# Ledger of designs, part 28: VH-VL binders against q86iv5

Target 1, 237 residues: q86iv5
Amino acid sequence: LDSCSICVDFVGNSLNDLLNIILNSGVIGTCGDLCSAVPGGQIVDTVCDLLCDYVGVDEFIKLISDVDPDPIYICEKISVCKTNDNAAASLDLVQINPQNGTVGGTFTLSIAYTVTNTIATGQLAFNIIDPTGNAFGDAVLLVQQSPEQYTQQFQFQATPSEQESFPNGLYTVQALVCEGSCGSPHPNTYTLANGTTTFTISGADSSSMSGAGSFSGSSQSTQTGAASGSGSGFALF
Below, E stands for the ipSAE of ESMFold2; O stands for the ipSAE of OpenDDE; V2 stands for 0.75 times the mean of E and O plus 0.25 times the DockQ between their complexes.

## First folded at step 10 (VH-VL; framework fv_rosmantuzumab)

Design y3 (at its last look DockQ between E and O 0.14; V2 from the best seeds 0.00; counts 0 for: pae E 5.4 > 2, placed apart)
Fold by ESMFold2, look of step 10:
Structure y3 (fold): chain C 237 residues (1-237), chain A 120 residues (1-120), chain B 111 residues (1-111)
Amino acid sequence: as target 1 above (237 residues)
Amino acid sequence: QVQLVQSGAEVKKPGASVKVSCKASGYTFTDYSIHWVRQAPGQGLEWIGYIWPSGGRTGYNQKFQNRVTMTRDTSTSTAYMELSRLRSEDTAVYYCARVPLYLSGWFDYWGQGTTLTVSS
Amino acid sequence: DIQMTQSPSSLSASVGDRVTITCKASQSVDYSGSSYMNWYQQKPGKAPKLLIYAASSLQSGVPSRFSGSGSGTDFTLTISPVQAEDFATYYCQQSYRYPYTFGAGTKLELK
């Protein structure tokens, strides 16, 4: 477990609570005023106090209240997460199996990448774009990823839901490996490599003149950590 | 080899103070927090508080807040706990223990304990 | 404060038995997918020794006959098979919220 991962996890999980406290409070003069109100036990309170005291309460509030709040960027600005403007990586494989599947079926996205210069704080991210242009996806945090080869798997079941109906047709998978948050406008952010693949979903949609096209179900991504070196993630807390 | 070596047994009268030391070796002292836990005779374990060797941050169980002070000396890799206004109920074995990464919350190595007897 | 209810307070077992010790917290000790529950062994006249951290992770140098499980409020330490050197008192401890608190202990006695 490292301070950068703790910071990113804290900010990501507590950002809405912090913003709500800031917006609903009249005067916040100390880190204690802000941090004691954040739910989450001694770990959250201590991490909040430490990060807030490190940068100062006024600057911490400013970073949290940014129009484009970004947990990685916030943790970089307070120097808990490192940056590397010379980070380098390539995507070796972006593969989805099966390439031709069915509604309700399970798909496995496999991503292999090689780091050639350390990723200090970044992401491995993906989007899946359905035939109508709707997208869903996920990302995993990369901290101090040394030059090495890595593999990551994600799984989802194509079960129709309110968020994604899984229409028949061609799906596009976009994968990115980044220093910083993928797609972020903030400094010290770079797309190091990208890759795509496609798959199809076949099956008859029920369509009628009076019928609704909505389907129940959920989509998920599953991170396996099969590339190792990333750890199981339950460490320390 | 990680070691936490505590100061020797103490016998005190009610109202006195005691200061227990905990000398660390075999690891980088500033990479771990030091916590203090006590155990009354035949009883379970009770957490007293912590100190961060880097920066000196402390946190105390409210039960002891106005009677305990924790300090450290990074040049000697030694943590200290002082308990004042002693009572007979403070008779216990006092342990120091270290916690990885300051926040993990598990005590991976313990000192041998310091026996405190408070009697009139 | 989080109250830790540990049961049983004592038990007897023969070498080779499977032993289960439970610990119930008065509120959840889970945060962000992790359980902040730890287990210690204490032999007479000795300091406690860490066995299990984060509910189920085995501390280095601890025999694999020790295992931990559980989440939320309910946690279990299992010893299988029990050895003669395992008679001791066992404590659970939460690290979710200050003050850190311990169970009252379970004394394992060999038959």
Scores: ipSAE 0.072, ipTM 0.571, lowest interface PAE 5.4, mean pLDDT 85
Fold by OpenDDE, look of step 10:
Structure y3 (fold): chain C 237 residues (1-237), chain A 120 residues (1-120), chain B 111 residues (1-111)
Amino acid sequence: as target 1 above (237 residues)
Amino acid sequence: QVQLVQSGAEVKKPGASVKVSCKASGYTFTDYSIHWVRQAPGQGLEWIGYIWPSGGRTGYNQKFQNRVTMTRDTSTSTAYMELSRLRSEDTAVYYCARVPLYLSGWFDYWGQGTTLTVSS
Amino acid sequence: DIQMTQSPSSLSASVGDRVTITCKASQSVDYSGSSYMNWYQQKPGKAPKLLIYAASSLQSGVPSRFSGSGSGTDFTLTISPVQAEDFATYYCQQSYRYPYTFGAGTKLELK
């Protein structure tokens, strides 16, 4: 696992918990005081301690307490994630299959893009806008993507939920490739490429309401990169 | 060789306290956490809590909150678990186990277990 | 708490058989691309022994006939071929969130 990914995942998943602790615990004197209060397992505690110790508790709290906390930006600020202001990419394909589906059906979004200058830390993001204007989506963290062509697939089931009712009509998909967090106001953030496609949902498929819209993002990143298996211990830093 | 050696069997009355020791050897004591797990006769495994030897940080299963105290002596590489206000339901084999500190949560080495019998 | 549902509770097999034990977590135990599911073997009167960590990683010294798979909420331990020394109780354990929790166990018995 990449240190940057670990950092971003931690901050992203624990941000609200960290903020809650900071707001409710009064004076936090040590990283241990902060990190021990974070809900999770030993993994969360360990990562928290490592990141906090790296920058110091005061700086760590400051970063977390930003008015617009961005996990990628925070990890860049603590030098765990790298930046590239010259990052460049183009979008090659945005495709949704099927183009015409039904409520309850499974849709596959395929996004192909070409990196022309290394993406140090960024995102591949998509947003699906339903006919009513409600939007939902997801993003994948990109870390040290060298110049080449990449493809990512996302799957979702159009099962109605509190978050999305999947009304009949025309849906719009927006895809973005970014350095930094897509849409973030922070430095070192750039939209590198964007694209759109559409699909339709018509009719209710009466199949069984298995309610959990689990976005199983099977990120099969076939990174064929020859990871030379040097057994080096997980050094986050 | 990594070894965790626990103290001997205990027989206690309800309401009493017990303190079990776990002496670690064969590795750097502060590079691993010590967790405690118990097993009632014929039952499954129940996690009690952990201690982080380097800083003394502890976490307990809420089920045992206010009854369990975990400590360590780094000079002797020994972890301790104290359970107070003992009940008959506390009758079990108590295990200490080593957990790697870095991005892990599995128990790679176990003590031999300490049998606690709580009876009137 | 994360509940671990282990199945079956007991299984009979012969030496040479392929055995599969499943464990289902009440919520995902994945974090940053890793699954925090572990498997243990326990023999009567002995402490548990780690077999598999992080869903699929074989603990050092454990025979290759043991394998783990799965992600998210569904995990599997496979023993193939079963040997005479493998008759024991097996437990899954999640290490994603405190409190750590175990499955109820699967007793593998000789047929």
Scores: ipSAE 0.391, ipTM 0.728, lowest interface PAE 1.4, mean pLDDT 90
ESMFold2 (binder alone), look of step 10: mean pLDDT 93; pTM 0.953

Design y4 (at its last look DockQ between E and O 0.46; V2 from the best seeds 0.00; counts 0 for: pae E 6.8 > 2)
Fold by ESMFold2, look of step 10:
Structure y4 (fold): chain C 237 residues (1-237), chain A 120 residues (1-120), chain B 111 residues (1-111)
Amino acid sequence: as target 1 above (237 residues)
Amino acid sequence: QVQLVQSGAEVKKPGASVKVSCKASGYTFTDYSIHWVRQAPGQGLEWIGYIWPSGGRTGYNQKFQNRVTMTRDTSTSTAYMELSRLRSEDTAVYYCARVPLWSSGWFDYWGQGTTLTVSS
Amino acid sequence: DIQMTQSPSSLSASVGDRVTITCKASQSVDYSGSSYMNWYQQKPGKAPKLLIYAASSLQSGVPSRFSGSGSGTDFTLTISPVQAEDFATYYCQQSYRYPYTFGAGTKLELK
């Protein structure tokens, strides 16, 4: 892994720990006071320490405590992740199979996109919106994605849970390619392309309290070379 | 070639203090943290803490928090560990070891060890 | 603190044997798809020597007869084939969070 991916993973995974330390300690006077309490060992301590020392402990606490914290933005602020205000991409295909499925069935979302100017730090993200307006989704971190054609697949099983019952009806898939975090109001953030598709579910009964949809993703390139990005599994935008 | 050379054996009485040195050579001192690990006779390894040479930041195992102080001198590429209020249980071999800062925390090179004997 | 349970505590083997040493952490030591488990060899009177880092990565200069595997809480060091110079004590160590902790060690003895 590169340092940008490590930073984004750290902030995304440790944000709640950092907030709890800030709220519960009462007084934090140094980066060491804050960062030494975060689980994760040498890499986590180094990333926390670099971020905290660069901006100062008081400003680091403010960044972490922001009303709308954003792991990519935080890592860009400390210059571990790069930005490109001229990033450009298009979505070539947003496809889900099967287009007509059943509760408990497995669906594969395929997204093809073309980068025309490097995405420095961004996301490929999707939402799936059920017939009642409830949404679930995921994202993949994109780091230094050069101009090329790319494909990505995500897979889920439509197993009812407390969070998503998978009712009968029409589902809408929204896909976004972004510089920065998709949907974020922060600087250096752009929606570069978007696309939609739909699918239907028939035969749903409303209800397993414990069954959950699972996601898995892969990344492929179909140009002159293969490129691999890191998977981070960001929450919905 | 990477080397960590530690100061010689020490014999101390309970209540005293000891300061062990670890001189680094063959690499950029500020790219690695220095950790200290001890091993009591016939026993396993116990992590004491670390120091980051660039800013002098330290982190200690809570067991030693009130008795250990780690320092460094970047001009001589030397790390130090001072252990105070010595007890007979502190009898052990004390190692320094380096850890790459952008790593998962493995000890890739170790000093030869410094034997501390605490007896009355 | 993360407790490290290493098995067996001692093991006798002949040159040419395959041996395995296990290490179980009291909680997962994975972060961002990597496992923060390391393995060391220590001979009497000597400092420990790194064998395996990040669960499965072989340190430079370590013979390929050493290998590591595992993730989460369960990890294995394998020596195959055992050589006479492999008489030593082996330690696992987690570097997932402070304080770093070691297993109690496995002494490999030649029959």
Scores: ipSAE 0.049, ipTM 0.546, lowest interface PAE 6.3, mean pLDDT 84
Fold by OpenDDE, look of step 10:
Structure y4 (fold): chain C 237 residues (1-237), chain A 120 residues (1-120), chain B 111 residues (1-111)
Amino acid sequence: as target 1 above (237 residues)
Amino acid sequence: QVQLVQSGAEVKKPGASVKVSCKASGYTFTDYSIHWVRQAPGQGLEWIGYIWPSGGRTGYNQKFQNRVTMTRDTSTSTAYMELSRLRSEDTAVYYCARVPLWSSGWFDYWGQGTTLTVSS
Amino acid sequence: DIQMTQSPSSLSASVGDRVTITCKASQSVDYSGSSYMNWYQQKPGKAPKLLIYAASSLQSGVPSRFSGSGSGTDFTLTISPVQAEDFATYYCQQSYRYPYTFGAGTKLELK
């Protein structure tokens, strides 16, 4: 298990819980006091304790309580994730299939990129902008990617939800490869490559407001990044 | 073979204290937490608390927070639970169980149980 | 605390039957795509025995006739086909948050 991935996953999933505990518990004297209150069972408690002990409870609280908390940045600050200010990459392909689809249809986004200098800790991110300007997307954590060509695929169903109605029209896809969190204002963060493509959706029926668009990212790499469509994850752009 | 062997049955009066032991064998003692669960006669299961043998960190159910103390001896791979100010409602079978530190928190092995009877 | 509502409290079945026990948590016990729900079997005078962990994972040495399913707040334990040795009390348990809590139990009896 990659310690950096574990850290980013923990901070990303438990950030709100940690903040609530810090705000409501009064004086926190030990990492145990903080971590025992975090939901997520024994494994989350164990991970929390290890990370907190590494920097001390005061510093850990300080990092979590940042005005703009970034899971990747936090994990870099506690030296669990590495940084590379010389990271470099290029985007080779951004493709969506089909290019013309319908509401309720399944779309596959394929992104190919080449790393030319190691990405220590970064993201492959994408945003889909609908005709009204509303945006939705996802990101995959990149850890210690050596110079090579990589490909990632994402799938989503264009099913209307409260988050996205999928109106008829032209959609724009933005793809980014970043060191650090894409769009983050924190140090050791920058965009390495970007690209765009477009596709169209037709046949929007206002009556079928049923299902939340579930993003299923099929990465050939065993990192099942559960694309939780809840906007609470990684800072995108 | 993984084993958790608990101390024998106890009979106590109200207001007294009891200390139950749980000796672990067949695995690395520090790679698992020890949890305590009790079961009153004919009733369900109630979680009491845990101890991490590595470092001695403890967590208690608030219901027992002021009456329970968990300790361990790493040299003998033994965990202890002490319950003070005993009352009749504390009459139960007390179990120790192990939980892997890197798991979602299941009890894969249990002690045989220790019967505590609190009566005047 | 997370309350666990287990149903039914008791159930009668014959050998060869399919049995389903349900457990409902007062809040979601999911974290990062996993469900923190476990199932145990207990026979009279014995300690509980782990059957299922993480909602659907079968513990080593447990027969495949036992299966678990569910996510969020709703979980099920299924026994199919029931064997003579399966008549016992079953408990669900959440490990999502301290304090850990158990369902009240389901007693499976021979019809």
Scores: ipSAE 0.649, ipTM 0.846, lowest interface PAE 0.8, mean pLDDT 91
ESMFold2 (binder alone), look of step 10: mean pLDDT 93; pTM 0.953
ESMFold2, look of step 11: ipSAE 0.031; ipTM 0.529
ESMFold2 (binder alone), look of step 11: mean pLDDT 93; pTM 0.953
OpenDDE, look of step 11: ipSAE 0.593; ipTM 0.813

Design y5 (at its last look DockQ between E and O 0.32; V2 from the best seeds 0.00; counts 0 for: pae E 2.4 > 2)
Fold by ESMFold2, look of step 10:
Structure y5 (fold): chain C 237 residues (1-237), chain A 120 residues (1-120), chain B 111 residues (1-111)
Amino acid sequence: as target 1 above (237 residues)
Amino acid sequence: QVQLVQSGAEVKKPGASVKVSCKASGYTFTDYSIHWVRQAPGQGLEWIGYIWPSGGRTGYNQKFQNRVTMTRDTSTSTAYMELSRLRSEDTAVYYCARVPLYSSGWFDYWGQGTTLTVSS
Amino acid sequence: DIQMTQSPSSLSASVGDRVTITCKASQSVDYYGDSYMNWYQQKPGKAPKLLIYAASSLQSGVPSRFSGSGSGTDFTLTISPVQAEDFATYYCQQSYRYPFTFGAGTKLELK
C-alpha cells in the first residue's frame, strides 16, 4: 500500500468528519487540534497528522474546506499523489451480465481497458441510469497504472431502497476511465475514455416493492491484470 | 522485553499536586504514544489522556478541567503526568500504558501502577 | 462520549465452563470495516492485561480459549474452557474516538 493510496483513502473516509470538526470548532491552531478529533483510532490520527503537518494546518483546512472537496485532488495538492497530463487509455469492453434480469437479482459489470500512457492518479468509474433518469454508481482508485491491459468487475444487487427502486425498463451503464477524479472540474483531470452498455429489469412491477426496504445494491470490485504487480481493486468512498 | 516502570506511591493533601513518572524500555519510545488511565478503589478504569513522544502533543479528558499536564523526555524515554488541585476523588491507582501510533488504539503494555492517596 | 455497558456485572463459573461477557457501546465503534473494541483482564492488585484487540484479534501470548466477536455496538468475549487462572475482572474499551472509555467491568468468580 503506497502513500498516495493511503492519502486518498484517509481523505475519502474522513472528509465529512474533518468538515464537521472545522465547522463546529472555533480557531484550530494545530494539526493535533484537528486530527485528534477524527474518529477511527490512532492510525487515522497518525495519518491525518502526518499529511496536515506536511502542508501546514491552515493550508490543510483550506483544501478540506473547498466548495467541491475531492480526495484525489487534495492528495495531488499535498504532493503525495502524482499527476500525468498525458495519461491515455481506451475502454475495450463494457459488459453487464445478465442483460435481462429481475428486481432483487445480482448484476456483474465487467470493464476491460488498456492504458497506453501511465495513469498517475485516477479512477475507473461507472454510472447506472434507471428508466426514470435516476443515477447511481461507484469508482475505484487507479495509482501509477502502467501501460497494460486490465479487467475490472463490479457487482451489485438490485434491491429496492429509498435511493433506487429499480423500476422495470431499460438501464444505461456509463463507464469512464480518468486521470484525476472522473467528472471533476479540478486541474490535471481528464476523461481518458468512456463506454456504455444497457440492461433491462423486467417482471413484476417495481412499484409494489416500494415503502419498505432500506437496502440498495452494493458495488464490489476486483481488478485483474496479465502481469505481476498489476493494480488493485480496493474499496471506494 | 517491553517495560513501563512507574514512580512509587504518593500521599497528598487536598489542593496539592502530584507528578508521576513512567520510564519505558525495550522498544522504540517514539513509535508509541503514552496514555494515562486511573482506577479508583473498587471502581473501573478511567482514561485521563495521552502524550505523543515526538513533539509532545497531548490530549486530555475534559473531566480533569485543565488540572493535568503530561510531558516526556525522549532522551530518558520517560513520560510524566502531573495532576494539580487534588481532590479526595483523585484517590486512585494511576497507570501508564502505551499505544502503537500505527494501530487502532489498544493498550498493549501497562506500567505497574502508582497509588495516589488524597486525604486530609 | 461513548458509554460502554458490560453484562453481566459479575458471573460465577466452574473450571471447564464456557462463559460469555457482552459489551454494548452507545454508538457504533466501527470505522470503515474495522471495529475499535478491545478487551482486558485484570487480576487483583495488578495492571490490566490486553486480551483481544480490534474486536476479534488475539494478543500474542494469550491462550486460544479466549475469543472475541461482534461489530457495530455489540461485542462479546468468550472464555471456553474457563481455567483456574481466569478468575479476574474483564473490561471492554473503545478506541474509536477520544476520550477512550471502558466498560464498568465483569467479575468472573469461582463458583
Scores: ipSAE 0.476, ipTM 0.772, lowest interface PAE 2.4, mean pLDDT 87
Fold by OpenDDE, look of step 10:
Structure y5 (fold): chain C 237 residues (1-237), chain A 120 residues (1-120), chain B 111 residues (1-111)
Amino acid sequence: as target 1 above (237 residues)
Amino acid sequence: QVQLVQSGAEVKKPGASVKVSCKASGYTFTDYSIHWVRQAPGQGLEWIGYIWPSGGRTGYNQKFQNRVTMTRDTSTSTAYMELSRLRSEDTAVYYCARVPLYSSGWFDYWGQGTTLTVSS
Amino acid sequence: DIQMTQSPSSLSASVGDRVTITCKASQSVDYYGDSYMNWYQQKPGKAPKLLIYAASSLQSGVPSRFSGSGSGTDFTLTISPVQAEDFATYYCQQSYRYPFTFGAGTKLELK
């Protein structure tokens, strides 16, 4: 189990809950007081306790209560995630297939990039900008990526939703490789590489506002499986 | 050998309280949480709550939040569940079970169960 | 609360058969690539017994004829081949979020 990934995932998913607890609870004297109130199961309690105990309850609350809370930055500040100010990468390919599609169609975005100096904690992010200027996208967490070539593929269906209507016209894809969170104002954040491509959508039928565009990212990330089912607790640290 | 031994059967009237004990042995008591689960006659399983012996943290099913209290005595490796304002619907077998701390949460060992009968 | 829908409620089988029990959660019970689903066996008058944890991990001492699979919302328990001692009630349980919740159970009976 990668402690950094666990930290970023927990903070990202529980940030609003943590803030709500901090704002609405009385005196929070211990990490236990805070973490026991977070909605979730035993795993959420455990991860919260471990992260909070690492820095202390006061510092943890301070980090969570930041004006612009960034899960990656928070995890870096508590030294669970590492930073590399010398990280370097280049973008090799940004491709979308098909280049000409229709509303309701499936599109595949392929991004290839080369790391030349280790990315300690970063992101591969993309944004799709429709003809009206509305943008949607996703990001993948990068942890300890050594110098090598990498490829990531994303799929999405161009089904109109409340978030995106998929009007006819020219779409722009922006791909970014970053140390830290892409676009974050926090220290130790750098855009390492960027690239763009375009595609078109035609045949917008106004009638079928049915389905939320579900991004199914098939990350071939070798999810190193969960801690082997030996009854040993999550050794996060 | 890991064992959870519960107290004997209880018969109570509506409005009364009951306190069930669960004595643990054969392992380090503080390395596991104790959970309580009940089963009404001929019915499924219902989760009641948990206690962490290390620190005494508790969590309860909201269904029981105002009626259940879980405690522990680390010196005797014993967990307790008290249920107040008893109703006929509380008639069930009550189980304690251990869960490894810092795990995804599964009940690997169970007590033998305590039968509670609530009748007027 | 996460609702667990277990199917079927009952089934009949013979010794040597292959049986499959399904459990569907009302929401995903996955966290960081792990599935927080467990399976138990219960015989009349006895406490439940852990069979499978984390969707597919076999509990120590449980026969290899028991197996678990699935992720997200859909999970299965398989018994193959069924033995005489396997006729019991089986429960799925999620440990992803409090309150922990169980399926309604599946009674496996001798045909």
Scores: ipSAE 0.333, ipTM 0.712, lowest interface PAE 1.6, mean pLDDT 89
ESMFold2 (binder alone), look of step 10: mean pLDDT 93; pTM 0.953

